# Designs tried in a protein design chat: VHH binders against ORC1-type DNA replication protein 2 (cdc6-2). Part 40

Target 1, 379 residues: ORC1-type DNA replication protein 2 (cdc6-2), of Methanothermobacter thermautotrophicus (o27636)
Amino acid sequence: MKGDKRRDIRDILLHDETLFRNMNAFDPDYVPENYRYRESQMEALAVCIRPALRNGRPVNAVILGSCATGKTTAIKKIFEMVESTSEGVVCCYINCQLHTTRFGIFSQIYSKIFGHQPPETGVPFSRIYQTIMQHLASEKRALVVALDDINHLFYSKNANKVLYDILRAHEVFEGVRTGVFAVLSDIEFRYALDKNVDSIFIPQEIVFPPYTREEVFNILRDRVRVGFYPGVISDELLERITDHTMDTGDLRYGIDLLRVCGNLAEADASPVIGEEHLERALKSTGPVNLIHTVRTLNENEREFLRILADAGEDMTAGALYELFRESTGSSYSSFNRIIEKLEFLRLIDTRLTGKGVRGNSRILIPRFSREDLRRCPGF
Key: E = the ipSAE of ESMFold2; O = the ipSAE of OpenDDE; V2 = 0.75 times the mean of E and O plus 0.25 times the DockQ between their complexes.

## First folded at step 14 (VHH; framework vhh_gefurulimab)

Design x1 (from u2 with A33S; at its last look DockQ between E and O 0.81; V2 from the best seeds 0.77)
Fold by ESMFold2, look of step 14:
Structure x1 (fold): chain B 379 residues (1-379), chain A 121 residues (1-121)
Amino acid sequence: as target 1 above (379 residues)
Amino acid sequence: EVQLVESGGGLVKPGGSLRLSCAASGFTFDDYSMAWFRQAPGKEREFVSAITWLGSTKYADSVKGRFTISRDNAKNSLYLQMNSLRAEDTAVYYCAADEGLYYDFGEYDYWGQGTLVTVSS
């Protein structure tokens, strides 16, 4: 490798040579023109929505798959396709990590329909709800709501109310037609709904299996072709990025590596992404799923993770509680609720040791490394 | 402070009638769905009837045709007319309020303390 030259921040800001044809290709919100390897899942989603286009009720769905198997992209693609062909179906995508309350979720639906937020204060939920449903009834529009990462609604204990208010609206507002796409990234999560909600949900199951290594490579290569000028990155380097992506099980990590590599190469005034850029990117990039998940945590929950990460090895719940109590002053019941939440979010695992020994014999196992956590904002 | 105060419970013979009332305060009554739930000794609380802020009603199958829910927004009051009472209707009856639809599960935001209805010979 040749010697590196020192960079001035002003030099970086004024650098006008770019490797990116379209930086948006590396944006987590990007919806690709050619969405590959999910044709049967796309067909299944379309079949669920199609009745809504024909004055019928959409079919509810549960969309199952581990993170970054294309679930969100598929939903956004099908919603875009439906909206491009009809004004008769309102398609509302909601990230339940960001909108965990009944009011918040229905405010998103309101905004989708009316193009602006409802008043933030002074408007009761019933008024917002009524405005939505009266509009759907009078305009003869169906509503399909995708509740992405719906597990957060079960944690916040809002799932029954939200599903009921969406799916039973027709009982009060004649002619209203609604459906829900519930997205579960935790394949092992088993939800329990009130019987009166469960009886009306009745979803079709649509499974997004993990991508193969070959599929991951081709998806990343497609993003390279959209996002970079020709020749910016070699297939050999893409193979390495693919391997790192497979290790995390998260396609978004590979996409972010590409973006960071491009930025580093530009900062070096390099016409191509080299191996040295990937090595630097790997040191500065944390797993996308970890970063997104830890942003949803409060300070006590973050402190829990810091203490667990600093342990360096498997730690009993009892030992962790002593350190946690010293740091936060929290009760044992609060500590246990944090364990439940973090296990639910798949940030930790628990393992039981000892027969007949209760409580403090649990081993808490992080699903993250200390280094990855330190790369997250706020750690 | 939100308050729901039930009244009108008591002892009645099978086949008789009672009218329950729930006086509401501390919120805009017209914006809320209202419901009656009941809990018999040793049993789980169960849905009886609900009425939305728009006047739409829902009844548990076990009470349909015998009970009538109504509301008087001018008096901030919810009512349950109970006719043809049976021994199985013996329970503490609770008034509940929520800004959402008329849920037939017990996740309402506000609850009264209950009024006892005993149906016995």
Scores: ipSAE 0.762, ipTM 0.936, lowest interface PAE 0.8, mean pLDDT 86
Fold by OpenDDE, look of step 14:
Structure x1 (fold): chain B 379 residues (1-379), chain A 121 residues (1-121)
Amino acid sequence: as target 1 above (379 residues)
Amino acid sequence: EVQLVESGGGLVKPGGSLRLSCAASGFTFDDYSMAWFRQAPGKEREFVSAITWLGSTKYADSVKGRFTISRDNAKNSLYLQMNSLRAEDTAVYYCAADEGLYYDFGEYDYWGQGTLVTVSS
């Protein structure tokens, strides 16, 4: 009966010994120095940017791959390399989960160029846009914009406009050279583009295939090497973590699992990560994709998701609205927007009930259990 | 409240001329690009012309050389001078506004109710 000695919180806080050499190595946004197994993709990205370095227009690209296949990392790394090589090219990475409006997107570009955000109030989009494009023209700088998770812009109905504004800037501003990297998990993106936008976008396709088990293992091993001190985790345990990672199909899961294991081991004042830590971590670690998605939700969206998760049974949209209205005071229009967003984000499913007396009632179904959602920070 | 109100439509003979007007209110007109679209019976809405907030203009190939788009910021007004009208130009003409440059695919923030132009002998 090894007594669950609940370590005094003070002891945990004051423990001077850390297993982490570099905790940032386990951050989802961490860019490793040795980015392995994506050489061909990185080369392809570089080839797309190469014209911009020679006073030409960058080649547009569609970057395709499942979640956690290294797309974001590859783009960021290439952008860093490009910017270190030339001041004549501005590379702007934008997460479209966070920025869904035209103003938001171009504000990020503005911030990248000028080092500060545009004024929040009183400045119209046109002024921001003009300032950006005039600067690029006058300074003879090319712009490459990576739109990560661009599918979110389709939801907001801004995708075509944003692409058009970037790609056709040269028609209004002489000498402007712009390119777009659209990052997607699904090929269906091309079908969502307006024909006129599609005709000008003409992207190079760059595919990021899923990592093999061996690749996953080696990637995780590299993270361990950078993130932990030597001897903290065995190769055997890492193999197991790799197996679990493969089961999820998400490399981020494995990286997060390592972090969680490390934290648990530290909390236990253990010099090594053991099997017991892995077991506990597996119980506590939610789906990484869900966590990331939930983080992007606003308060009302989260509240609705909570209501839906708590309802337990298939509820009609009408019934759920009443609950939501009672909780948030939100309008039906707002409610519908939230439903559409959550469906788009694949957090919920919707089904039409054929037999309703008062017309086709929409049933809303959560894709995730309450328990899974509770594992998400902020939920 | 944003309003776009078109006027100037009517019946005209082939080869004739019309001038459409669009009166804008409820937004800062100078910061918006304006466009004309048209929809003929049984057809999809199509791009006619646009003028950016910078004054740049674009025309559909079908109207190029015949139509002229212009704006008067002081009057918050958009105009479309239509010359050498053809039967094919018969449509409801819509005024549209957007903060971007111009879009020929018809995704504008604001739309008018339209004005009918009939070209008939």
Scores: ipSAE 0.738, ipTM 0.910, lowest interface PAE 0.6, mean pLDDT 88
ESMFold2 (binder alone), look of step 14: mean pLDDT 85; pTM 0.871

Design x2 (from u2 with E107D; at its last look DockQ between E and O 0.90; V2 from the best seeds 0.79)
Fold by OpenDDE, look of step 14:
Structure x2 (fold): chain B 379 residues (1-379), chain A 121 residues (1-121)
Amino acid sequence: as target 1 above (379 residues)
Amino acid sequence: EVQLVESGGGLVKPGGSLRLSCAASGFTFDDYAMAWFRQAPGKEREFVSAITWLGSTKYADSVKGRFTISRDNAKNSLYLQMNSLRAEDTAVYYCAADEGLYYDFGDYDYWGQGTLVTVSS
């Protein structure tokens, strides 16, 4: 009966020894120095930007692939390379999960160009937009904008406007050269584009296929090499982590699993990550995609998810609204917006109840278990 | 409250001219792109013309050379001079406003109630 010696929190905090050489290596936003297995995609991205380096207009692109196939990393790496090569090209990466408004999107571009945020109050969108485009024209700098997870802009109904504002800037501002990298997991987004926007976007398609098991293993191994000190984790254990990662189809899961294992081992004052740490980590780790999505939700949206998770199966939208209203004081309009957003984010499904006497009621179904949601930070 | 009020519509003979006006209130007019759309009976709403806050203009091919869009920021007013009118120009004309560039699609933030233009012999 090896006594569960609950290590004193103080001992955990004061432990000077760390298994982590670089904890950032396990960050979802970490960009590895050695980016492997996406050479063709990287080349394709480079080809799209190449005209901009030669005083031409960059070629637009649609970057397609499932979650955690390296799309974001590839874009960031290419942007870094481009910016290191030329001052004549501005590359702006925007996460559309975080920025869903036109003002928000262009504020990011503004910040990239000028090194500071636009004024929060009193400045209209047109002024920010004009300042950006005039600067680009006057300085003869091309702009490449990556809109990561652009599907969020479709939800906010800003996608067409944002794309139009970027792609048609040259009509108003002479000499402006702009391009867009739209990043999506699903190609169906193109059907949501206005025909006039679709006619001008004309993107090169760049597909990021899922990683093979071997690729996943090697990628994780590289993260281990950077993130942990030598000998902290065995190849055998890494193989197991790889297997679990493959089961989820999400590389981020494996990366997070490594991080969690490391933390657990440290907490145990173990010099190595063992099987016991992996077992514990597997019990504690939620779906990474869910976690990331939930992090982007506001308080009301999270509250609704809580209510939904607690309400059980087959609850009507009306019934849920009452609960939500009682909790948040929010309007029905706000409630509907939240439902639409959560459905769009694939957090919930909606089903119409057919033949009921009292009209077509909408049933809201969570796609995730209550337990999974509870594993999300902030939930 | 944002308001766009169109005026100037009416009956005109083919080859005739009309000038539409749109009076804007409730927002900073100078910071908005303005547009005209039209909807004929039984047809979809279509883009006619737009003007940015900088004065850049765009026209549908069907009205290019015949219509002229203009704005007076001091009066918070948008105008559409329509010359050489044709039967096909018969429609309800709507004024629209948006903070972005001029769009040739109907996704503007604000809309007027419209004014009817009838071109008939």
Scores: ipSAE 0.794, ipTM 0.938, lowest interface PAE 0.6, mean pLDDT 88
Fold by ESMFold2, look of step 14:
Structure x2 (fold): chain B 379 residues (1-379), chain A 121 residues (1-121)
Amino acid sequence: as target 1 above (379 residues)
Amino acid sequence: EVQLVESGGGLVKPGGSLRLSCAASGFTFDDYAMAWFRQAPGKEREFVSAITWLGSTKYADSVKGRFTISRDNAKNSLYLQMNSLRAEDTAVYYCAADEGLYYDFGDYDYWGQGTLVTVSS
């Protein structure tokens, strides 16, 4: 038995020095073949697109759910299915954390249709837009655009223009059929639209509720079966990873723990992931959402976060401004704009500590810890 | 340097006509949607009319049938023919330009300084 155990380990090592048979299974962009627990949501998404396959206009949708509830995976899966069955529908997924401007959004649509980006200079937006819409009209193709994390377009003040340009194209380009899937963590989307955009954006609401613990465990186990060789991680350790994932409410945390554990075990030349690897991974892994959001910030905004992270729990805006001004030289007007942006991005909260006896000073409350911030690139 | 310069405003009696002009410079006029907005004293700026670079037009309900928007790309000029003027048309009229579709909300990239139209007996 001892000999068998050593021979089994040797056979595993001789076939592949890595524990990963498919490391891409742990990427945030991975679209699983075996996608579970969202059949009603997948059906609702399909119903929204189906008219486009039959010379009709797609139905707009608002996809609502907490981070990492499967929204992105469902959209990518549906788009893949539609593209495999028809050339008559252009399906364009856009991450609004990465593409926050009108030009950027439509450059992604252009690239999806034509296979190359438009020139960055020398071509006005109107020509790019016209080229897209003329193609859709002449080739009788519908367009479905998924705007993932659309709240970033609201902050950049691009959401109204982007939605208007997509959804009102038929007024200028006869026969064009367009639809939008707007992806949000909550219902804030409706509060920022101009009335003339809101009147044309009449979406189907599709809700992605939080996964149950059993669902999280099974999703993670499915990723293990695709991403690791057999026997690399026990169900017992997977249960622990599931518990930590439930504590954060973020499925991406659990997937990232699996990746980090695999990397640590590989670095130790271990044939399996053990408790030591999980303990080490827990120390090194931060919230994935913080990392993605801080990538969108400039240096002054990053300095704001560093000062706030170093400060006490009841930091007032006035106190923070004194430190921020000393560090950056920025005006109070610029400082207030940063507060508004960071609150909109959900990196901070503000609260009036206005009991009548002490006045109405504004308190700045971070939604992150110093340790989590230090794990972010650029800090 | 982008410039939009309105002209043609003035005092006119009810039922009369005016023609507003907007001379554009500093950008390729043919690539822009153009619009007129107006703002009466103490009121929010409101959409009047717009025309795309392809010639498609849009009008606010309150001016449809009385106002005509047009453009002359050879002269880099936008026009608003205003007929059957009413007291409620009294406002400062603004020329606006944007590379996008003809928005009927006020988030255009470029704005003129405005020209006053007063409709009074």
Scores: ipSAE 0.727, ipTM 0.925, lowest interface PAE 1.0, mean pLDDT 84
ESMFold2 (binder alone), look of step 14: mean pLDDT 84; pTM 0.853

Design x3 (from u2 with D104E; at its last look DockQ between E and O 0.90; V2 from the best seeds 0.80)
Fold by OpenDDE, look of step 14:
Structure x3 (fold): chain B 379 residues (1-379), chain A 121 residues (1-121)
Amino acid sequence: as target 1 above (379 residues)
Amino acid sequence: EVQLVESGGGLVKPGGSLRLSCAASGFTFDDYAMAWFRQAPGKEREFVSAITWLGSTKYADSVKGRFTISRDNAKNSLYLQMNSLRAEDTAVYYCAADEGLYYEFGEYDYWGQGTLVTVSS
């Protein structure tokens, strides 16, 4: 009967020994010094930017690949290299999950250029836009904008406008040189562009294929090397983590799993990560993609998702709306917007019920279990 | 409330001229790009012309050299001078407003109700 010695929270907090050499190495936003297995893609990105370094216009690109194939990291790394090499090129990375409005997008660009945010109140979009483009023209600086997860801009119906505003800036502002890196998981993106935008975008396609098992192992190993002290985790355990990572098809899962294992081991005052920590971690770790997606949801969106998860399968949109309205006081219009967003984010599926007496009722189906959603922070 | 009200439409003979006006209210006119679109019977809405807040202009190829877009910020008004009108120019003309640049695609924030222009012999 090994007594569940509930370690005193104080002991956990005051434990001076850490297994982590660099905890940031397990951050999803961490950019490794040695970025492996994407040399060709990085070269392609560099080639697109190269004209900008020579007073030309950067070449547009579509960066394609599944989640966690290193697209974001590659872009950030290239941008860092470019900016370190030349002051004549401004590189702006924008996560379109976080910024879905034109004002939001250009505010990020503004902040990158000027080092501070535009005023929140009283400044119209046109002024921000003009300030950015005039600055670029006057300072003879090229602009490269990476729009990560640009599909979110299509949902918000801002994609064409944003792309147009960036790509056609030179028509209004003489000498402006701009380029766009559109990052997508799905090729279907090109079909959603307006013909006038498509005709000017003319992107180079850069594909990020899935990592092989060996590549995943080596990437995780590198993270271990940077993130943990030597001897904290065995190669055998890392192989197992690699296997689990491959099962999910998401490298971020493996990275997060390492972090969680480390935390659990520390909590146990163990000098090493053991199998028991991995087992516990596997039980506690939700799908990383789900977590990230859920984090981007606002309160009403989360509430709806919660309601949907609780309601079970085969509920009609009408019935769910009543529940949602009761909970949030939101309008039907707001409700529909939320449904569309959640469907777009692949959090829910929708099905039309052919047989309903009062017309085609829409059934909403959660793609994730309540249990999985509960594993998401903030849910 | 944002309002765009078009006027100046009517019947004109081929080769004739018309001037359309759009009166804007409910937003800061000076900060918006303005555009004209038209829709002929049985056809899709198409871009005619646009003018940015800086005064830059764009025209559809079909109207280039014949139509002139202009704005008067003091009057919150947009204008379209249409010369050398053709039968093909027959359509309902719509005024549109957006905070961004001029767009050939019909994704503008605000729209008027339209004014009918008929070019007929």
Scores: ipSAE 0.775, ipTM 0.928, lowest interface PAE 0.6, mean pLDDT 88
Fold by ESMFold2, look of step 14:
Structure x3 (fold): chain B 379 residues (1-379), chain A 121 residues (1-121)
Amino acid sequence: as target 1 above (379 residues)
Amino acid sequence: EVQLVESGGGLVKPGGSLRLSCAASGFTFDDYAMAWFRQAPGKEREFVSAITWLGSTKYADSVKGRFTISRDNAKNSLYLQMNSLRAEDTAVYYCAADEGLYYEFGEYDYWGQGTLVTVSS
C-alpha cells in the first residue's frame, strides 16, 4: 500500500476509545453461541452422523444454501456436539477455498486426527492417506468430512479424486467408515461427478433457505449484543441495517455494515453509532456480491483483478498475462488457473476472438466496474 | 523425469493371449496406484484395470475374468495378462500412475504413450 494511507490507518488503529466489546462477533468465521433458526437442518445433519456413533457408516449429504444462511455454523456446531459425546467419530471441517488440492484436503484430515501436520518432505500422498485410513480402521473411528464450498474442488479438478479416496477407502482398508458433507453456497452451481463417484456419494439433500426479515433482525441483534457495548446502536438503526441486508439477500452485508459503522463511530470518537455513520458505511461499502467474493481471493488473484480493472473493462489474456507476470512472476499455467477460477466465481467472462484454439486469444470481460472493485477491501 | 513405457502389444488372433508390460521410472513405484486404460479408434479412453500400492485390484466388467493385472515392485513394472482376446479388445493400451486409489476415471497424474493391441483373424 501507499505510505500515506498506511499512516492514516495506523492512527485509526491506535485510537484509544472503543465501542467494541468483542470485535470477533463481526468476523465472517465467527461461530455464535446463540445459534438459532436452523433446528430442522441441525436435526437432519445429526441424523446423517448418527449411524457413525453406532458403528455404522455416516450418511452423505449435500448442504445447499446461498452464502450466509448458516450452513458453516450449523456444521461446526454439530461437529462440536458429536465430538463432545464420542471419540469414535472424527469430524473434519475443510474450507475448500483455502484447501483446493487433494494433498491439502488430506493434510487437514491428518492434522485433525494427529494434532500436527504431516511430514512435508519426501512423503507421498499415498502414505499420508494410508496413515489416515489405517488409524481409522485400527481405532474403529468413523470419519465425516465437510467440504465447504466444494465447488472449488471442481474448479481445481480435484473433486472426483477427493470424493473417491474418501468414500471408497473401505474397499482397501477393511472396516473404515466414511461420509462426506458437500456444501454448496452457489445454489445455481451445476456439477457432474464420474459415475464411479456418483454411485457411492448418493447424498441426502439438506436445504438452508434464506432467512426471513424477522430472523435477520434477531440474528443481527444477537451479534450487536455480543460485539458492542450496551447502547452503542439503537434498534431503529438496526431495523435500517436489516432492511439493507434484506435488499442484498446476504446476511454478511448486515454484519459488515455493523462492523464498518462501529469503526466509523470510533474514528469520530463518538460514544454511539448514529445515522450519519450508517450513511457513510453504505457509501463506503462496495456491492455485496463483489465484496463477498473477492475476500476469497489470494494476493495474486487480487492483483489479476487490479490489472484488469486498471486497463478498462476488456483485455486480451495475452496482454493481461504480460502485466501479470511482471507484477507477480507467475507462470502461464498459474495465470490460466486464475482465469478459470475467476470465471467460475462469476467475476469475469471470457470470449474467444475466433483466431486461436487456446485461451491466449481470449478477451477477458470483468463483471464489475473499476469503481466498485476499488471500494472492496484490499483494492 | 517420470516415465511410463508400455510394451508387449501386437497382432493376435481372437482367443489368443498377450502380456503387456509397463516400465516405470522417475518416482517411487511402491507408492503409486497403477492402471491400464485403452482407447479404440473413434471411442473414448476407457478403464481396463488398476492395482493399488497395497495390491488391491479392480477390473472393468468387460475384461473381468479374462485379464489379470499385476505389479512387480522390485522391477518397477506393471503387467496386464490378457487372455481370451476378442475383436472388441483392439485398442491402444495406456499405463497410468497416481498416488491415490484405483480410479476408474482418467484423472491419473502420469501416462505412458501407449502400445497397440490388434485382435484380428
Scores: ipSAE 0.762, ipTM 0.940, lowest interface PAE 0.8, mean pLDDT 86
ESMFold2 (binder alone), look of step 14: mean pLDDT 84; pTM 0.859

